# VH-VL binders against Putative lipoprotein MlpA (mlpA): the designs that were tried, part 39

Target 1, 215 residues: Putative lipoprotein MlpA (mlpA), of Myxococcus xanthus (p38371)
Amino acid sequence: CNFEQPETNCFVQESPSWAVKYDVVDSPKDANGDECTTTAPLVELMGVYKYVNPETGAAQLALRPATLASRAIADTTTTSADQTSLGSLDTEPKDHGFCHANDFAPAFVNVAASDTAAANTIRYEFTNVRVYSAAVAPGTQFTGELKYTSNGCTSSYVMRAVWPPAPCDTASTEPAENCGVGSGLNPEFAVVCQPTSATGTTGYCVPAGDIPSFK
Key: E = the ipSAE of ESMFold2; O = the ipSAE of OpenDDE; V2 = 0.75 times the mean of E and O plus 0.25 times the DockQ between their complexes.

## First folded at step 16 (VH-VL; framework fv_romlusevimab)

Design v6 (from q1 with heavy chain G105N; at its last look DockQ between E and O 0.03; V2 from the best seeds 0.00; counts 0 for: pae O 9.8 > 2, placed apart)
Fold by OpenDDE, look of step 16:
Structure v6 (fold): chain C 215 residues (1-215), chain A 123 residues (1-123), chain B 108 residues (1-108)
Amino acid sequence: as target 1 above (215 residues)
Amino acid sequence: QVQLVQSGSELKKPGASVKVSCKASGYRFTYYYMNWVRQAPGQGLEWMGWINTNTGKPTYAQGFTGRFVFSLDTSVSTASLQISSLKAEDTAVYYCARDRYYDSNYKYGMDVWGQGTTVTVSS
Amino acid sequence: SYVLTQPPSVSVAPGKTARITCGGNNIGSKSVHWYQQKPGQAPVLVIYYDRDRPSGIPERFSGSNSGNTATLTISGVEAGDEADYYCQVWDYSSDHVVFGGGTKLTVL
């Protein structure tokens, strides 16, 4: 949290970790329009940061997907800035408590070739990002759209995010471990446990419905 | 359009061999596993195995080893099932179906199926 | 070997809700897929990942999976929904795909 920035009506919880869910809208297609198999993660953590120009009051929103950043470990060609998507952010809520964020620069990494895989470029393109900043839940939910590309395979998603990032296990009967009481989440949030894999039980609590997601 | 088109119906004598083909179009053939599923008359779906279309490695279900052989011709995006030493009990509809295989190494089921090939084994 | 158990048949009146169960040991920890097969046709994937629908599948089709039972729910059943339905999982231990025995849904 940047305490030195001027206060604005568009509050965003700054954190290196939000829980983000991607729901597929368009299945993956290659440059020829044929089906391919590469997709975005089911769920991932994301760094979210707000920047305010102290002179003009203009705000920006930065999104840093953790999966993308992790893949950059062997990337010597991209910078932290390249791995972060920066866009403009409204200074005050406009539509039903939402602050709109637009004009995001793509975030990407270049994964070097290995013995088992060819070189790959992974790209995140965010659009129509909306941060819910109403008084009932200021800056702890947001939604938007993602265009994900990996190795020429492109797919589209609805993005839904919640803070804090609460780990969960669908196999657990303990509320604190399954997005319930004690998880650290707002009790009024409607959330579900999203495993990180199709057959796994462990993951993160994500919005159960459209943003804002309330019970 | 994504589709799988299988070869036509077959009538064979016991002891003979048959080869069923499954031609893929509209997608990257080598990105998905190809499953083979058998359905005897009036019976349920029975998984025979699958083949990795990239590596060519087949995996056979229990009971489908020996006489059953999966193969590929990637140049024409075609998977094939060969059955040797045919028996009466091999009479069934045979389906090919692609497995939705993602880079996460998780499978999403069989989202595209061939129309099926009827193989009848009769004296 | 891993086994999936389905009721052999389910009957439902038009407009009502049909529920088809698929039983398996700790099936809730697996990803369940559902297929619809009409007479003389190839199976069609109607639910994957327990609850997700492929493109073109009506919202009337939904899925759930918990404990030892997965369920395919069809709301507002139509005559055209009459078919055989199969649940399916991938068993990691055996590296085998497993189908249920199938359920015949009859629309009365």
Scores: ipSAE 0.011, ipTM 0.539, lowest interface PAE 9.8, mean pLDDT 90
Fold by ESMFold2, look of step 16:
Structure v6 (fold): chain C 215 residues (1-215), chain A 123 residues (1-123), chain B 108 residues (1-108)
Amino acid sequence: as target 1 above (215 residues)
Amino acid sequence: QVQLVQSGSELKKPGASVKVSCKASGYRFTYYYMNWVRQAPGQGLEWMGWINTNTGKPTYAQGFTGRFVFSLDTSVSTASLQISSLKAEDTAVYYCARDRYYDSNYKYGMDVWGQGTTVTVSS
Amino acid sequence: SYVLTQPPSVSVAPGKTARITCGGNNIGSKSVHWYQQKPGQAPVLVIYYDRDRPSGIPERFSGSNSGNTATLTISGVEAGDEADYYCQVWDYSSDHVVFGGGTKLTVL
C-alpha cells in the first residue's frame, strides 16, 4: 500500500504591503559610468501577489513598489500592468524551503517634465527572487536583486523583505515600536528597524540578515 | 568587464609546491565566493571547495583537506590555491570560478570561470 | 554523499533536439546548473536554477527538473554545440557542490 504525498506549492502571503530593505551592490552610475546620486529608497512598502493560471497551473509573482504606486496617481501614460513587475514563480519549493521566481518584466512609471526638471522614467528590474515558503513561516520573507534607474542614474541592490510591515522608531524605548515584543511580527523573526531616511528615526522592521531571517 | 585571470601553467617535480593565482576584475570581489575545480586529463570536473571572499573562511571537499590551501588577498582581488607535496596524481587543469554570495542559502551556479592553470607533475 | 549520473554520450543530427539527462535521488528538490565545456576551454554556464539562461545563451537551450531527473534540452542543434555538458547541484545537507560525470554531445 502506498501513501499519496501531499502536493507542495509555493505559497506567498499576498498583501499590498511588505517591508523591503535595499542594500547597495553597485553604487549609482550614469550612462558614462560616472558616479551619480539617485538611489532606491532605504526601505519601502511593496505589494506582493501570486497569480496562478487555472488552465496550466503556471504561477506568477507580482511586485509593485510603493514608489511606483505613489507616482502612478499622476501618470496617465502607463497602465497598472506597466507599474507592476510580473515574473515566473516555481510551483514547488526546493529542499531548503525556497521558491525561485525570475523572468520579471520591468516595472516603471513616467514622471512628467516640470519647469525645474526634465521628464523621467523610474524603472525597477527584479531578478533572482527567492521566496521562503517553508511551513514554519510560509511565504512571509523573500530576497532578490533590484536594478533601479531614475534621473539617468542606475544602481543595483540586494533586497530583503518581510511580511507583515511593522512600523518602528529607533528613538522609541517601547519594544513594540522598535521591532520587539508587541510589534506584530512573528517573534522568531530576526528584524531591525530601518528608518526611511538617513536622518530620521521612523521606518519599518526589516530582516536583520540573510533570508530566512530568524533569531 | 568581469573576468578571472589565472597564473600560467606550471611544470613541477614530485614533492614540490605550487601556487595558482586567480585575479578578479570588473566586479566587487567580496560579493562572490570563489570555487576551485580540478580536471585531470580526459576526466570530468571535480569540485575542490570554495573560499568565502568576505570572511576568508575556506571549505574543502572530501579528499582536499590536507595538502590544498585556499587563501585570499582582497587588497588586489586575488584568490590563491597552494598545493604542497605534489604527487603525479595532482597533474590537472585547475580552475577558479565565482558564485554569487548574497546569502548562505542560495547558489546561482558558477557564472564566471578563469581560463584554467595546467599543473604537470613529472619526474 | 550525493551522486549525479549522466549518460557518457549523446548523438544528435543537426537541426534536431538533444536531451541530456542528469539523474539523482530527488533531484527535483535541488537547483540544477548546467555547463558547456569545449576542448581546451573553461566551462561556460548555460542554464542555472533548473531552467534560467544567463545573458548570451541562445533560447534554444532550456532546462527542466522534476522527480529524479533533470534534463538539458538543446533544440535546433548546430555543429558548434558539440561539447561536454555537466550538471551540477549544491547539496544543502552536506554543503557540497556535486558535478555529474559529464556527457559528450556529438552532432552527426
Scores: ipSAE 0.373, ipTM 0.773, lowest interface PAE 4.1, mean pLDDT 89
ESMFold2 (binder alone), look of step 16: mean pLDDT 93; pTM 0.954

Design v7 (from q1 with heavy chain N54R K57N R98K; at its last look DockQ between E and O 0.61; V2 from the best seeds 0.00; counts 0 for: pae E 11.2 > 2)
Fold by OpenDDE, look of step 16:
Structure v7 (fold): chain C 215 residues (1-215), chain A 123 residues (1-123), chain B 108 residues (1-108)
Amino acid sequence: as target 1 above (215 residues)
Amino acid sequence: QVQLVQSGSELKKPGASVKVSCKASGYRFTYYYMNWVRQAPGQGLEWMGWINTRTGNPTYAQGFTGRFVFSLDTSVSTASLQISSLKAEDTAVYYCAKDRYYDSGYKYGMDVWGQGTTVTVSS
Amino acid sequence: SYVLTQPPSVSVAPGKTARITCGGNNIGSKSVHWYQQKPGQAPVLVIYYDRDRPSGIPERFSGSNSGNTATLTISGVEAGDEADYYCQVWDYSSDHVVFGGGTKLTVL
């Protein structure tokens, strides 16, 4: 993790774990335009890294969805690079502290067939990624759009992310366990507990509103 | 596929009111702000304001307060502009335009435009 | 209020390169977007966020932004490129969208 003070450039908190929420924009559809049922996770962890070319000064942003990476255990065809989406990143913040990232390569895995399931390709396509890098909260929130495809079923989302990844439980009355004081999050952040499943109570704290999400 | 379709041309007398509609299709209407832009004959583009399609909260540019009202009918993905007490100087083409980026509170261009609605105010 | 300044007109021969400037105080710190408008038609977004192109826009269109000047560059200009071009920004201090005055590009 990079805990250095931010410079005038586009600071990004590098970490193997950000908490990312996906809000559906377009419901899942197959190649024929018919409804299908496969969707992105409600919430997941994501690796986020910044690379700078020392010769040119050009910056890149790498996004590595944890759910995608975890499926690689059954994938002998894709590499770590294939499982990571790499895009260009602005060198300086613009328009109220945002750094724009674009031209992301798709991240994907090829899940081998098993006794119970056919082979499957899962693909993440990121666009319009914006990292909030203002001095008040440099590089600890970002947003963008996701096109998610699994087994030919494609859906679209708005993603919103926050660092650090604070686990939470909607059933807990303890502030530290429900995105409050003691959770490790910036107390000025507006966050809410998002369970990992529709029936569960355990999940991660995610932005409660648009990015930047402040109280 | 993604498109904005506006209502037809209007001819009004001074003092009358007009309502221009903008129907969206092909995308989630409530995810993107809707802008209104005016263009007088032979003049440039003039931003009138925008409306948050999720909350219905409008923001009006300077010079477009009072007689100009933005509204929504989300059930039919339609934004509307109403102009009251029409004046001759209101003669123009009015455009609705969708923000490129989703509801973030910041503007990063307008990627889809309506075809425009000509409003002519003449006695 | 924030002001964007464009030249009223630019002329270019077919096949040559046209450059349309948009001036503004510290415009390099803002995201600039460009629109093309042909007679009797609605504006079309041709460049967003200084340099990015929407789908369907030819690679001949490019953008740059630094200091106090943003520039729309059209290489290999064609007759069909004759149009009015507008730059646009969002001004945070006023929370207003601001358009330039527009530039008429004439293909000679």
Scores: ipSAE 0.099, ipTM 0.707, lowest interface PAE 3.4, mean pLDDT 91
Fold by ESMFold2, look of step 16:
Structure v7 (fold): chain C 215 residues (1-215), chain A 123 residues (1-123), chain B 108 residues (1-108)
Amino acid sequence: as target 1 above (215 residues)
Amino acid sequence: QVQLVQSGSELKKPGASVKVSCKASGYRFTYYYMNWVRQAPGQGLEWMGWINTRTGNPTYAQGFTGRFVFSLDTSVSTASLQISSLKAEDTAVYYCAKDRYYDSGYKYGMDVWGQGTTVTVSS
Amino acid sequence: SYVLTQPPSVSVAPGKTARITCGGNNIGSKSVHWYQQKPGQAPVLVIYYDRDRPSGIPERFSGSNSGNTATLTISGVEAGDEADYYCQVWDYSSDHVVFGGGTKLTVL
């Protein structure tokens, strides 16, 4: 029998909230290939969790978009498991300190109409997720691709994520409120305030550039 | 639909120059490195280098650090390869190929390839 | 410079399993990508990151990578799988892409 399994080197900071920015790659199209307008959020919080089977050492990465979870309040047919995308996670870093996560199952919610919103089906499909796990900032940034479908409208994105989530305001002159000193972020991270709406000023600090995002 | 369309085949004399263009569509051009890959007749794939489409900074494989120049026109989503002082041994098919993942360079596979441009150098 | 070694050819009967190897020093610490190239055509990515399939690639294509050997496995081989297959890695020490020499898969 096994006496001790090797500890994995692919550390991931587990948290109900990471800040995730999406940058569009494929503009939204419906099933006919015609333009439509529904998009992923500019930024959202995301639950990120790692599971390791202690007997085999096999690892999984779980991603739970907060937008998907918040819409599930109106849906009696989906569970927390449906709202969470599970993928396999490498046990050792590759490619200059990245741990690849593969084979994600889709995360989804089927929401009924409410007094404030029409019925909707929201679906996230993650691919090629890579967690930065080098010792300088292990498991606190990741990148990947998202295929997002809502209201029959599909679009694709690059996602860039950082932990911890730091609220911010682009209109603030205080560094702590605009991703600077006092924000709670690692001072070496290159981050920028991403508002949650195209016209607003408040949002979350997100990676300013490609992962790993450092000054 | 993601697509790379290359310029037509070229027949050249030794000492001439050629420019192969590669026009991208269906994706954000500056998000992904563009690779150049050569295949001489009856031979395997040979990586020539890449260009960072966001910065314009090229990297050339060993053996391609002289007569081969990568360039961009991001306003029309086009990458170009110029070969100067052509030699008979430059006869090959030249491919452009998009990196699968944004801004990661070559670690992650090349998921979309141009149709190839045949350059023939003959006296 | 880093070298990838592939057998020049592999022959497999229809319906059987083909295994195409890609040898390299400590290749198991690298991410391996596989391309299919039919005559007169551009290469097509069939496996990336050792074992993942791009959209549209059938499940009978699979990959593995450990130690000094990566393997592309094609189960239930069909005549349409006849092609040249290349493995590819990125060598961090030179910051260069490296292709294997290619393997011609013949069916029958």
Scores: ipSAE 0.005, ipTM 0.525, lowest interface PAE 11.2, mean pLDDT 86
ESMFold2 (binder alone), look of step 16: mean pLDDT 92; pTM 0.951

Design v8 (from q1 with light chain S31Y; at its last look DockQ between E and O 0.72; V2 from the best seeds 0.00; counts 0 for: pae E 7.3 > 2)
Fold by OpenDDE, look of step 16:
Structure v8 (fold): chain C 215 residues (1-215), chain A 123 residues (1-123), chain B 108 residues (1-108)
Amino acid sequence: as target 1 above (215 residues)
Amino acid sequence: QVQLVQSGSELKKPGASVKVSCKASGYRFTYYYMNWVRQAPGQGLEWMGWINTNTGKPTYAQGFTGRFVFSLDTSVSTASLQISSLKAEDTAVYYCARDRYYDSGYKYGMDVWGQGTTVTVSS
Amino acid sequence: SYVLTQPPSVSVAPGKTARITCGGNNIGSKYVHWYQQKPGQAPVLVIYYDRDRPSGIPERFSGSNSGNTATLTISGVEAGDEADYYCQVWDYSSDHVVFGGGTKLTVL
């Protein structure tokens, strides 16, 4: 939290919880190029924070996937720094409202071995992150690319994120429970309910289209 | 390995037609836009337009409407450029180039290029 | 139409630093990409998003963009860096990709 830090023109809504969707670009493959089955979550929450150097004015963007953090608490010996991806952030928006973030350090956890499973490393590598910071919707949507690795299985995604995180249920007819009026989301946002599992109906509202996602 | 392989050199007479192909491999063909870039002998790069490899929608630059047609065969991950009613001034190297990434129309540069196809128009 | 202006040529001695400029109206509000083209070869992306390097591009290549000028900087220039360099932007108003005229870098 940087309430007392100098503000930049690239506004980012700081929150421990954004709703993030991952769309597959490259299917999972192991080190030999063979198909494997481990993938990133369908949807997850993510901590997003902006840091500003008070002396230089340089900005940084921190991304903390909730699934990764959860695994760290339960099964790993990693630090908070290890579980957070930190990159450089532009000071001013460009190209019609986007702030570019780059040079992200990998976020990872080392899952300890158990009686039933070998030790494992889960890794998030973010690239080409853009935060939408235009005046119409400042710092409440972002996009980028993710390279996800778990148990030697690597896959690639386009990620799209929106704030606030609104829980939803595809089985519900109530607008507030299905990404509509009353959900807490900007009514101009184009969003859709993404279940957390392939068979479930409950999840979070995520962007329906490319970022920025508007109706 | 991600790569674009173009068809071979062409020698044509004025008024004829030519079709240049660009075959993609090593990545999901329908994810990235495909650009076409022309370079006349001793000249700079000239953007001709692009085609959305998912929807098939082409966008042509000024000066490249009418005689120039972009097309796709997604079954074989191939983009094509057809030029009809060829003129001497169409003599150039033609490149296909993949965009790095698109989101809501924003561009990230052309990170993969074909080797180029020389088209010579001579009477 | 949006126009990008590059110097036609730049000369530099081996080991020195070359700077290639790309001028455009308020180009600092756009993301600029740079391409290297050697004789008889296809262009190669060397800088994207003003300052980012694709995998395999040496750290000697860097980019900056502000105001009306973007700059490609090549430190410790080598003979192999002799090539034509093009800047490129996307113009939203016309939905066109625009290339600069290109700069020939000569290593003396």
Scores: ipSAE 0.538, ipTM 0.835, lowest interface PAE 1.1, mean pLDDT 92
Fold by ESMFold2, look of step 16:
Structure v8 (fold): chain C 215 residues (1-215), chain A 123 residues (1-123), chain B 108 residues (1-108)
Amino acid sequence: as target 1 above (215 residues)
Amino acid sequence: QVQLVQSGSELKKPGASVKVSCKASGYRFTYYYMNWVRQAPGQGLEWMGWINTNTGKPTYAQGFTGRFVFSLDTSVSTASLQISSLKAEDTAVYYCARDRYYDSGYKYGMDVWGQGTTVTVSS
Amino acid sequence: SYVLTQPPSVSVAPGKTARITCGGNNIGSKYVHWYQQKPGQAPVLVIYYDRDRPSGIPERFSGSNSGNTATLTISGVEAGDEADYYCQVWDYSSDHVVFGGGTKLTVL
């Protein structure tokens, strides 16, 4: 067919790994509204991909949490498609350079009960995802909301993500290892080292503030 | 569970002042801007401005920068609108409505509204 | 200042589809929110970010926004949908919220 590839203005840096930080909004509650303890990770890697239907120009955004994918080993009941959240993506940026994505399908895994552990379902539900696509930093930061459910325990978060994923160590005096010069990040990004555990010092550089996060 | 409950109707004379309160419950008060919207009898919705509940900084729409004051008491999750030097044309229903300021400078829309407070100014 | 224009009224037969328009210069570059207001009641958000539905809003409510026109679409209209409907944007350049004048939906 002799026609131009459908145009979109909503660029997204595709990668198997973005660094994503979660900040709690609603603390974990069970179905009765009682407190429980299971939470999303402090930070994780996430696959981010864009698909465009060449006939219609319609765009989709796919989010694949690495923690969810790693747990898929124990799940014979879900596929990689179930473990990836697919949503509709704007075809044009709004004022101020953002592209909105919505209507995300849940991403989930089911982990069967074993001799040593009860069955567990881990479920990610994304909403209100906005990708910063302005030319100054095209498609390298995004923000959104997560509802996370595991072990019957639900909590909600704001998420903030940056590409590329830059490993870091809060104990290091080297700027390249603590989200500074030489880390591989755009030097105008405002980022901070988020350890993967409450007691450790190593993790990933994540946005320090609201997206777009710049110094 | 999420609610905005406003103070009761007020009947005032021209030149008086009124304070409309808006008490929030069931959510993180400082995560949402509080808008004030008025609706004169038989008229549409008119945005008066908002207050950042985290910083206390108000923003007023054009025409609402003088006699209208937004304030907070975050210890009791309450936003207030004070109107001084009341005029007959201030007769309206006044709504508070929350809107989450989220990253990116965009508004989510006003997802929860108070029940409205009728202020009647009559001489 | 930025202006939104709505028709003052729209009539639709029960079970049919209502379309309520919101006109604005390059409104497609803005996020549009829609509110339903029944007599004597506060407005209720029915669509945000052009096309997203808040929890509890039926799928028969939908929205679109491109060019100079945003549209609220209500399929399978019921008597309970009779209300005033307002579109709303946040204008980035002025940092102000703008409402349309409202559209009265009548279900005949």
Scores: ipSAE 0.035, ipTM 0.625, lowest interface PAE 7.3, mean pLDDT 88
ESMFold2 (binder alone), look of step 16: mean pLDDT 93; pTM 0.954

